# Ledger of designs, part 21: VHH binders against a4x776

Target 1, 306 residues: a4x776
Amino acid sequence: MSTSMSVARSLPGGPVAEQILAEVAQEVTQLRAAGVTPALATVLVGDDDASVGYIRIKQRQAVQLGFASPHVRLPASASQADLQAVVTQLSADTSVHGVLVQHPVPPHLDFDRAMQALDPEKDVDGMHPVNLGRLALGLPGPTPCTPAGIEALLAYHEVPVAGREVVVLGRGATLGRPLAMVLAQKRPTANAAVTVVHTGVPDWPRYTRRAEIVVAAAGVPGLVRPEHLRPGAVVVNGGVRYAGRRLLPDVDESCATVAGAMTPRVGGVGPTTVAMLFRNAVRAARRTRSSRTPVRLPDSGAPAGR
Key: E = the ipSAE of ESMFold2; O = the ipSAE of OpenDDE; V2 = 0.75 times the mean of E and O plus 0.25 times the DockQ between their complexes.

## First folded at step 8 (VHH; framework vhh_7pa5_2)

Design v01 (at its last look DockQ between E and O 0.41; V2 from the best seeds 0.00; counts 0 for: pae E 14.3 > 2)
Fold by OpenDDE, look of step 8:
Structure v01 (fold): chain B 306 residues (1-306), chain A 125 residues (1-125)
Amino acid sequence: as target 1 above (306 residues)
Amino acid sequence: QVQLVESGGGMVQPGGSLRLSCAASGFTFSSYAMSWVRRAPGKGPEWVSTISSSGGYTSYADSVKGRFTISRDNAKNTLYLQMNSLKPEDTALYYCAKDRYSYEVTYGSYKFDYWGQGTQVTVSS
């Protein structure tokens, strides 16, 4: 009996991103027709090649979608005050609806402090503390891009999430923690039983081996191995590092021999993150429009007492 | 009201030098990046140079890099452009422009809020 080693179904993020971006493009068109040009501002500090590349990609995508895309470049020697001044100015600019500060910033700068200067309504990354608070409370607002992308990816590929055991491996502020909150929300594409494991859990494989869905969010290359998975589990690689241009996933490729479905090494969650950025941007633009519509108080037509 | 008044333009021979000045008023000069833009006859506006609000950062178009130097005196609310090794192709109306932010916006339409009337620079043998 030749045990045909069933290769895991691939869960590519590209098609998901395309769908989301198409929706964004439509919304941008509608806003423009209504006299609003959505604008996504980007801020880059320094000349890191990778960062420059990412910004260029985002700028091109912004233009393609019909966004105005103002870009501010600061030298690597910029001070904390310089960065905060730019963020503050962009926050105050009524023509700007979304602001992205490219991570990472030079080591002498405090990224989190800079983000505190950002208007939460313009936080397209969804990483502002106010927006994370909104997420925790189940309130509307920008959702962290990568967590939102993962939810969308699972939904697009018709992976059942509601009521399922999901283990998130990692508790980072950018992925693990917010993802746990996202997937626990009372939505058809969420509503999961979520467990977060991390370096404080010595036997974390005990949890992942039980999980129907495992999301790697640790940022440790090769951390997830086949022996850590339930046969047939859905595996999402959210954590990535780079060695030069090479993407190093948390999930070892050999996991495809055990998993029922798995994101590819390249083109998994990444594309969806970018798409969610633009979704947040266009939604931010839409919110600003609604706030400008004067609430016409209904004319209390006092009936003329005849 | 924001006012930008350029001066220092004129006619020079190729290889000559000029120093342009821009007197700014009506806004907090030290809080904004400033730029020079030029328009040659029959051409669209061309960005020349930008200086950050503090003066700590400068950028130049490739066409003028190594020849032009932008500077500012925030105490005098004045922007400068030292132009050396002038070429006939540098002939243009030069405008002082107020940037929207403290640093240069390098991409998009949000770079400048206000423009001066310009000063004419003519490089001719």
Scores: ipSAE 0.028, ipTM 0.474, lowest interface PAE 3.4, mean pLDDT 88
Fold by ESMFold2, look of step 8:
Structure v01 (fold): chain B 306 residues (1-306), chain A 125 residues (1-125)
Amino acid sequence: as target 1 above (306 residues)
Amino acid sequence: QVQLVESGGGMVQPGGSLRLSCAASGFTFSSYAMSWVRRAPGKGPEWVSTISSSGGYTSYADSVKGRFTISRDNAKNTLYLQMNSLKPEDTALYYCAKDRYSYEVTYGSYKFDYWGQGTQVTVSS
């Protein structure tokens, strides 16, 4: 343990993302050599400058990795039917392997309803209900990007997870819930004892103070402070908020004086989330080459197998 | 088999009006955005207007904005273009075009997978 008493070891996500994206690029090269051009379609509803900027960054990175990146624009006034028709058509288009709908959508549109129309095999975010069900059951499928990124980050930096006490602070559908399922999986990079707490638990610090690994996933700036941590704990800053361009992490920076290792405020989990999006996309293209159609579950609400 | 059949063209004096129709068959019309595209003599194709699959949004080229109105009737599988205040520069062969998606895929171009034979509009005095 030769790290200084006042400075936690840094767990940057940039090197992790670089390794993952290099592997993605190699898979893209192999697919293209076999006559398959992986394609990630992006959908933007509206024309505000911030949303256009986010999608351009993703498009640029897709092209850099060797993906085709068709883009669909819908005006801010587009109807729910318009959005669902685009998603349905992209699902049916055999030349498109992954689909990303830029969130948020305008308030009159139901993003979740539109995403339910998407073919689960093209769900690069890994958040389609079918893919969350696959995760819960231990079945193959796209994994939610931020949880997968956190697992990869811990593995890359050789942080032991198997058999360790992990506390996830936060239970949102996009991070806290799926992360608990990911880290409980039976594999060397997971296999943890996972406890989920949240601000509705009056004494949630009781749980974080005994944890070997704390993942902050609440979206409440500065929620986790040094007194909430066991000395030497590994701290992952999974939840952030923005005030304009300022990134406001859940974990206060002073936690570095108590933690043994900690993700940095900038360049932590975020880069790994983006890398996992492209990993899901290239894997979707590979599955399409191996199979004409994805495996589908029976209709909900109907008896099956009786 | 996708078919798009335009009609309603003709000769008209400047300031006049015409209504173009496009009968669509061989696909689920209500699932696709539809466009009008025109080709003037000696020019390349020019996008005129697009309507969303539900009809909830329309867009127009600057050259026709305020004069043309695109509409659709999903029950009749028909696309329309009402053209008012016609000018000589509106003279062209007008095509109905089916988008590959609910809205056109745009990253610097408009791509269509099917279009009709066109209907001629001639505006001359």
Scores: ipSAE 0.000, ipTM 0.197, lowest interface PAE 14.3, mean pLDDT 83
ESMFold2 (binder alone), look of step 8: mean pLDDT 81; pTM 0.817

Design v02 (at its last look DockQ between E and O 0.49; V2 from the best seeds 0.00; counts 0 for: pae E 17.1 > 2)
Fold by OpenDDE, look of step 8:
Structure v02 (fold): chain B 306 residues (1-306), chain A 126 residues (1-126)
Amino acid sequence: as target 1 above (306 residues)
Amino acid sequence: QVQLVESGGGMVQPGGSLRLSCAASGFTFSSYAMSWVRRAPGKGPEWVSTISSSGGYTSYADSVKGRFTISRDNAKNTLYLQMNSLKPEDTALYYCAKDRYSYEVTYGSTYKFDYWGQGTQVTVSS
């Protein structure tokens, strides 16, 4: 009896991102037709090659979607005051609808403090404390990109989430905690029984072995192994580290032998995170239109030579 | 009203030097990055250099790097461009521009500047 080792169904994020970005593009077109040019500003501190690359990709994508994409680059030696000044100025600029401060910032800078200077309405990462508070309260606002992407990914692939036992491995502020809040929301694509496990939980595999859905959000390469999973479980790799250009997932690839479905090592949650950023941006632009009479930016018309 | 008035242009021989000045008024000069932009005959505007609001950071186009130096005096509301080793290809109308922010916008040209001066002519000819 040849035990056909059932390989887990792949859950790629690429198609999900494409769908979301297509929707964003349509919304941008509509806004432009209405006289609003959505603008996503990016801020980079330093010259880390990886960060520069990421920003470049985001800027290109912004342009492709029809966003204005102003970019501010600060040197690695920039002060906290410098960073906060830029964030404050971008917040005050009525022509800018979304602002992304690229993480990480140099070690001498406080990223969280800088983010507090950002208008929550322009927070496209959804990581501003006000927006996390909104999330916790079930209020509308920018949702953290990676958690939103994971929800969208599961929905796109028709993975049932509502009423299911979901275990989130990790309690980080950027993924684990907000993801737990997202998946617990009263929505058809959420409404799950969510358990958060972390380093303080002895025998955390006890929980993951029961889970119908496991989301790894710990940032520990190879943490999740086949013995930690229920046979047939859905496994989402949200935690990612990089060794140079190599992506190191929390979920060991061997989990595909036990899992019913699993995100790929490359092209899983990552693409969806980027798509959600742009979704937040275009939604920010829409909110601005509804609240503010268009301050006509004076056309930078070349003064007609009298 | 924002005003930017350039001065210091003229005709020089190749290898010569000029110092441009820009007098700024109508805004808090020390709160904004400032830039020089030039337009050569028959060409579009070319960014030359930017200096941050505090003057702590400067950037240059590759075409002028090592030859030009941007500086500012916030107490005098004045922007400067020291141009050394001038070349015929540096011939252009040079504009002082107010940046939108305290630091340089490096992408998205439409958001980099909000005000321009009238320009000062620089001609490099043998």
Scores: ipSAE 0.245, ipTM 0.648, lowest interface PAE 1.8, mean pLDDT 89
Fold by ESMFold2, look of step 8:
Structure v02 (fold): chain B 306 residues (1-306), chain A 126 residues (1-126)
Amino acid sequence: as target 1 above (306 residues)
Amino acid sequence: QVQLVESGGGMVQPGGSLRLSCAASGFTFSSYAMSWVRRAPGKGPEWVSTISSSGGYTSYADSVKGRFTISRDNAKNTLYLQMNSLKPEDTALYYCAKDRYSYEVTYGSTYKFDYWGQGTQVTVSS
């Protein structure tokens, strides 16, 4: 039915992520020149193949950017107390600037409780309650990675957001809610009229059909269809599920025939989420540098036990 | 307060065996990964082996894989290294090392340890 001549402009996240990571690498270089080695500690519980793979990718990227990357691995049988102890130890470790606990953790563990033991200044995910509070108040702090990535993606592709009607379809704690807070902030890349709707609103399409920008964040494959959009709308696939290795976005691909611009199924928001993780990490290290006093460090010779 | 005391070193012929021990005190031994590190004459430190806090995971440097076995007895607060098929290149001071964190830690090809003992000398020669 449609032709490639009428298909929506693609909004790939790869170029956005590359630009962000180049800026991060420059900041890491500056910090090292100032005597600070940025360090991102990663924590993995268990040996699930997918989780191990995600950590390996993040570790490789950290090394490429110039981060020190200490890694803590807990057995799958680890208790909540074991996980809490690691997070507490990393929070207290002045040589560590950011901490990432790989999600998901095994079902018997409470990820949120573990993260509450983390120093909010080291929260590279931006999901610590203190940092969500900072976001709500417009105070400095790391933002949740996917919402920050979406703002950066829209800015990179020169999609006007300020003063526009944005509908966020979905109200989850990791995307829909914080994204609404991000895009409502007073700045040129945000400052939107934000409406949050969800599948519990029977006529949610009434809202998306008025929106200049629709961000799908419901986690319901194929939920958003062409009839739910105004012609020329910008559509962002924020919510996804997987069937095996196949990514199933909330936005049906046919929406490209009505939308003016749309994130691609592969290489859309995802790369920006990873880039924002490292942006939060380098900023955490920079905050540590800004509080450093001019004190000479003692000799670090090998101790013979104490 | 943290003390690590290595023992069991000595002289042995090529192809022989030795068992090293490390007595630990001043910390909750069963909560920490432990490692053996060695320093050959005129060389820098070389990681040999690591065992997780529970003993359920072990890892070895390629140079010792298949010949050395790390183990621990958490009831006795003791770390062990069984060294078989010893070669002259295994000649070194062997250190017992406590990991900084309560669980296994690795980064890059370098381990970072909080504490290590004084070492026990292993000499493999005729």
Scores: ipSAE 0.000, ipTM 0.140, lowest interface PAE 17.1, mean pLDDT 82
ESMFold2 (binder alone), look of step 8: mean pLDDT 81; pTM 0.823

Design v03 (at its last look DockQ between E and O 0.02; V2 from the best seeds 0.00; counts 0 for: pae E 17.5 > 2, placed apart)
Fold by ESMFold2, look of step 8:
Structure v03 (fold): chain B 306 residues (1-306), chain A 127 residues (1-127)
Amino acid sequence: as target 1 above (306 residues)
Amino acid sequence: QVQLVESGGGMVQPGGSLRLSCAASGFTFSSYAMSWVRRAPGKGPEWVSTISSSGGYTSYADSVKGRFTISRDNAKNTLYLQMNSLKPEDTALYYCAKDRYSYTVEYGSGTYKFDYWGQGTQVTVSS
């Protein structure tokens, strides 16, 4: 194919996240007017510097959006039973609509076992086995945040997905597997022919070279090179690793000379993942309202976004 | 090619006001959250305020809440900081920073998520 060698169009996630969070803020305003204060509880075990930083940012965002943000901090020495008790208590607390346990936990604790004890209706990450089962069956439920963010990013930037050949490079439980299920759903922003490949496939580039959209989800820095792409392909950096504060995406930046569009190294998928966390949280609070007797709304004042 | 140019600093007495401006070029300004960060003499950077790409959502450090107002004009690619009721503790070099992510800035580990910074504008609150 005779394609002009030019720099790919950038697909930033910041504007996508802002649009989603504006919608979340509007929904929070509506819920508060209806007598429901959305609440996202956060749980931190220990005081690991990175974990403290991540939880602080999420707490600030929650407050800015109008969520109540109860917080539980456990000492680093907390037992598995202590963590399980907190998760069980928050699951039963009718004033709490979403629960986030900050990962990683100390090595003596089993994060996955703790998360399986969480009420699936409060699973803002969308990774509880029940919610992954709902996704697989096409049933309602919170969607895993990064896969949902990628779908929203592609839709926002008007990248056609329906009927297109999409290759997901990577098969992890957090991204590659659930993303394949998301993009195969029957809806205008998905409905793709999805192929999952991984580094265990000897000639995986033969799949990515045919793809109209490639999502790198392997967590192997620089894995995707220009020779692995169809000219004009859309490329999404889903998988990342960090060397300190340096973000190391799976997609080499030189792919921009062959791709038609590409997520930037920074400010791509990441912001959408955070936005989807809060979208899951406000939807969890809304499910509480849908089970209540209808109430005539009082005058709520000037909601955000009006 | 990304360029951020701060202006509007100066000397002012305690209780006074200043309005800082930041002219942005070389990127799609309306697509990114923007921040003000300050550095007092001999100290590390301190986050002051962040505004979303649309201007609809703002956040402030506790030390400036109620006194400072961040705003933006996306048609003019300009970020602003209105600083009222200035205190000697506000004396610093003020930087305009492009946020890596919409609505977020990470401060808790000493790691910054800003892509680009300006050269800064000096604010001095004395006597």
Scores: ipSAE 0.000, ipTM 0.137, lowest interface PAE 17.5, mean pLDDT 83
Fold by OpenDDE, look of step 8:
Parts: C-alpha cells; structure tokens; sequence
Structure v03 (fold): chain B 306 residues (1-306), chain A 127 residues (1-127)
C-alpha cells in the first residue's frame, strides 16, 4: 500500500494580490474621473538596499495603479525632528491621501514616535495606534496590511475561518497581535476562535497541534515543524526574515508533508501585504472626498406666512 | 505675494562656470525646500537640484551631479546654484522653484511638486 504522501495544497498570495490590485485600480479610475488623484507618499530614511528596493517596487506599483507617488528620502543621519517634520507636512498636505514610512528606520530614530505625528486617516500601513485602537473596537479604519492580507488570502482560497480554531504563533505589534484582532472580528472571513501563543508559553506546540489553522508570526526561521501541526491543518507563514536576498520562513518546508494547505515559501503573504497597502491608500482618498462634500444644510423652508 | 527672482545667467564657453542666484520673498524661506528646474529649447522642464529647508540635504539630477552645487542662505532669503564644467546641453532657462515641503523629494517619482516658480534666467553654453 503506497502511502501517497499527500503534499499540502499551496496557498499562493499572488492571485490574491492581483485581484485586490485590480479592484484598487478601478477605484482609482473612479476617483480620477471625479477629479481626485489619489496620492501615496513614501518616506525612506537611509540607504538600506533592501528598503530602497521595496520602496521602488511600491512606487512602481503606485504609478501603475494611477496614484501620485511623492517620495521623500532622508539620509541615514537625519534627526528625529527631520523625520517628524516630514510626516507632519505630509499629514497636512491635502493633496496627499496616504503616507507610508518605510520600516526599519535607522537605530537612532524612533519609528513609533514618528508615526504618532501621522494623521491616522493617512496611515496606509494601518499601524498607527489610533487605527489599532479602531481595530480593537471594531471601528472602521485602515487595517494593518499583513493581517488584512492573511484574511484575504484565506478567504480567496476558500479556507473556512469562521468558528475555526486559529493559533497565531507570535505576538508582535506588526503581525501577531493585530492578526488576532482581525481574525476575531465578526465577519464571514474572520469570526474565528483565536489563540495567541508566544515565548511565554512553554508548551506552545500543544496549541498548534490541535489548531485547524496555524499562522506563524514569530519571525523565527524554521520554528514551525511538522510535529507541531495537526495533520491536515492550514499553515500560513506570516513571519519572515531575510538573510540577504534569501527569505527565511518561520514554517519549515517539511510541514507540507503534514499540512493540508500551506503558503509557499515565496509568494505567500508578501504580495497580499503590498496589495492591502494600496487598498488602504485608495480608501483613504475616498474618505477625503466624502468629507469635502458640503453637507447641504436642508433649506429651512420658512413657511410662507399666510 | 510669493516672489522668486533669478539672476546670474549668461553666455559661457564649454567648461566654463556660472553661479545663479534666486532672491525669494513673500514666504518663510527657511521653512521650505528649494529647487532649480531648467527648460531647454524644445524640451520639457527638467529638475536639476533640490535643497532642504535647513540646507542639510541636497539632491541632484544625474545629468548635473558632480558639476552643480545647490546652496542657500536663509538669512538672505537666497538660493544659489554653482554650475561648473558647463556643457552645451546645459543650455536652458533656469528657474528657481519653491517646494511644498521642507524636505527633499526625489524627482524620480514623477510627482515632484512646486508651489511657485520664478521667471527664469537664461544660461547659454556655446563655443
């Protein structure tokens, strides 16, 4: 009896990103027709090659989608005041609808402090504390890109999430924590039973072994192994590190022998994150338009005095 | 009213040097990045250089990098462009432009925005 080792179904992010970007493109076209040119500003501090590359990709994509894409580059020696000034000015510019500050910033700079200077309405990364608060409260606003992308990826591939046990491995501010909040929302593509495990949980495999969906968000290469998974589980690799140009996933590739479905090493969550950035940007532009519509005060029809 | 008045243009031989000046008024000069833009005959506007509000950061088009130097004197509300090793292809009307921001925006994005422009000063490089 040849035990055909069933290879996990692949969950690529590329098609998901394409769909989302197509929708964004349509919305941009509509806004332009209405006299609004969506603008996504990017801010890069320093000359990190990887960061420069990422920004270039984002800028090209912005242009392709029909966004205005002002780019600010600060030298690595820029001060906190310089960065904050840029963010403040971009926030005040009515022609700019979205602002992305590329992470990481040089070590002498406080990224979080700089983000506090950003108008939450223009936070396209969804990482502003106000927007995280909105997320926690179930209020509308920009959603963190990677968590939003993961939800979209699962939905696109018709992975049931609602009512399922989801374990998020990692509690980082950029992924694990916001993802837990996203997947717990009362939406058809969320509404999950979410457990967050982390370094404070000595036997975290106990949780992942029973989970229907495991999202790795720890940023520890090779952390998730086959022995940590329930057979047939859906595995999403959200945590990634880079060694140069090589992507180092949290999920070991051997997990495909146990998992029912798994994101690929390359082209999984990454593409969806970028797509969600642009979704947030176009939505920001749309919100700005609606606020400028003068509330026509109802004409107080003075009753004609008879 | 914002005013930008360029000066220092003229005719020079290839390899020569010129220094352009731009006198700014009508706004807080020290709060804004400033730029030079040029327009050659029959061509569209070309970004040349930008300097941040404080003067701490500068950027240049590849075509002028290593030859041109942008600077400013905030006490005098004046922008400068030192042009060395001039080439015939540098022949253009040079404009001083006020940026919208205090920081340097890379022109490569195609979305470089200026609020105000001067009338320009003519630079002609000919043998």
Amino acid sequence: as target 1 above (306 residues)
Amino acid sequence: QVQLVESGGGMVQPGGSLRLSCAASGFTFSSYAMSWVRRAPGKGPEWVSTISSSGGYTSYADSVKGRFTISRDNAKNTLYLQMNSLKPEDTALYYCAKDRYSYTVEYGSGTYKFDYWGQGTQVTVSS
Scores: ipSAE 0.119, ipTM 0.577, lowest interface PAE 2.5, mean pLDDT 89
ESMFold2 (binder alone), look of step 8: mean pLDDT 80; pTM 0.809

Design v04 (at its last look DockQ between E and O 0.39; V2 from the best seeds 0.00; counts 0 for: pae O 3.6 > 2)
Fold by ESMFold2, look of step 8:
Structure v04 (fold): chain B 306 residues (1-306), chain A 127 residues (1-127)
Amino acid sequence: as target 1 above (306 residues)
Amino acid sequence: QVQLVESGGGMVQPGGSLRLSCAASGFTFSSYAMSWVRRAPGKGPEWVSTISSSGGYTSYADSVKGRFTISRDNAKNTLYLQMNSLKPEDTALYYCAKDRYSYIVTYGSGTYKFDYWGQGTQVTVSS
């Protein structure tokens, strides 16, 4: 027998993110021509270097797409009432369409309480309980970013999903649970037979070995190995853990010798998550055009009075 | 009908002091951050100082730190700027500005936008 030189087809997320962001940019152009400037507000509490960096990346992307990018920074000593007031004011501001509070917040603050004050229509992460309820009911609303990114990734790479057996390994609130709801919805890019398993199921590999598509969403580095897959399976690594700046995916890279297609260790699902953030934001701006009268802003550049 | 009316400007010699006031009306003063912005002859607006809606957080431009003190009286709907050790470089038209939120909002690397500005009060520091 000859040794195979083939590896699984790569499913990079970068091209998917680029296509989504190009579509977002077109929508932003159309909105601006109609007198609506889409606006994504960011809130940062404190000055942690990593959090500052994440905010700057999002601000840069927002500017490139044509969003207004207001930013509110609170001191590390800010009270819960201070944070709640800013979130409430951003929720009420009709010129702001999306709001992102950078996580984590300082330990004395309750992030979940602050997010409860946010208008669900402006929840660009798609994780507000109201929006998860909308997802479960098939109602319009912001969709959780990583699950939406995975659906788009599979569609972009022409992986058949409708009617296929999909196993989601992991049941977290940010990925595994909402992903199962996304992929079960009635549409050509979803409509799957979805099974959710987790490490608490003693023989979980029995399920993954049967699956046509396996999405690893457990956050346990190296959990999925070649013996856990049927030959030719499509493998998506949604769960990651970092050791410093080193990315430690749930799916062992040797799975590429058995899988038919696989997301790469770097540049897989991650880029699609950021792209979906902006897709939620531009869609929020479109909804306000259809349901609200445009607001003329005061002239802020003329200090000589009004 | 937001109105901001600055007062307290004038001519002083270097090293002198002035106290600026800004009377606010037409909005819930205690809900918003307030700022002082100045415009020197031939220059664009320059941010001077900001105070949060409660008064619990203040910030200053480096050029005025230790010399200027921002304060507010939410019961009187009034913003203040105590200006000590004045220099000729402080000569400018000083504006009271209302922020959109309880903390100052920025755009990019320190760009500021304010909802409303007053007419300004002139401060002139010269020998």
Scores: ipSAE 0.360, ipTM 0.740, lowest interface PAE 2.3, mean pLDDT 88
Fold by OpenDDE, look of step 8:
Structure v04 (fold): chain B 306 residues (1-306), chain A 127 residues (1-127)
Amino acid sequence: as target 1 above (306 residues)
Amino acid sequence: QVQLVESGGGMVQPGGSLRLSCAASGFTFSSYAMSWVRRAPGKGPEWVSTISSSGGYTSYADSVKGRFTISRDNAKNTLYLQMNSLKPEDTALYYCAKDRYSYIVTYGSGTYKFDYWGQGTQVTVSS
């Protein structure tokens, strides 16, 4: 009896991103028709090759979608005051609807402090404390991109999430924590039973082995192995590191032998994150339009000359 | 009112040099990055160069890199463009532009974002 080792179904993010970006493009077109040019500003500090590459990709995508894409590059030697000044200026610019500060920043800079200078309404990364607070409260606002992308990815691939046991491996501020909040929301594509495990949990595999969905968000290459999974589980690799140009996933590829479905090593959550960035940007632009109700200057009723 | 007045344009032979100046008024000059933009006949505006508010950072279009040098004197509220090794393709109306920000900002396809422009000074490179 040849036990046909059932290979996990692939959950690529590319198609998800394409769908979202198509929607964004339509919205951009509508805004332009209404006289609003959505603008996504990016800020890069330093000249890290990887960061430069990422920004370039984002800028190209912005242009393709019809965004204005102002970009500020600061030298690696820029001061905290310089960074904050740029963020403040972009926040004050009424022609700019979204602002992305590329992470990481040089070690001498405080990224979080810089983000505090950003208008939460222009936070397209969804990482501003105010927006995380909104998320926690179930209020509308920019959602963190990677968590939003993961939700969208699961939904696109028709992975049931509502009522399912989801284990998030990792409690980082950029992924694990906000993802737990996202997936716990009362929405058809969320509404999950979410457990967050982390380095403080000695036997974290106990939780992942019973989980229907496991999202790796630890940033530890190869952390998740087949023995940590329930057979047939859905596995999402959200945590990634890079060794040069090589992506190092949290989820070992061998997990495909146990998982029912799994994001690919390349082209999983990454593309969806970028798409969500632009979704946040266009939504920010839309919100700005709605607040500018033209003050109808009262028609100076020219008195009919008698 | 913001005013930008360009000067220093003229006709030169290929390989020649010109120095453009822009006198700025009506705003805190030292607080903003400044740019040069040019428009050739029958073409759209092309970004040429930008200098940060302090003058510490400069950027150039690939077409002029190594040939042009942007500088500023904040005490004089003046922007400069030293143009060396001029080519016929450099023929254009050159505009001084005020950037919206203190730092170098690119916009879209690489065009720098600015909120005010001068009237321009004509540069003609012809044998």
Scores: ipSAE 0.029, ipTM 0.503, lowest interface PAE 3.6, mean pLDDT 89
ESMFold2 (binder alone), look of step 8: mean pLDDT 81; pTM 0.815

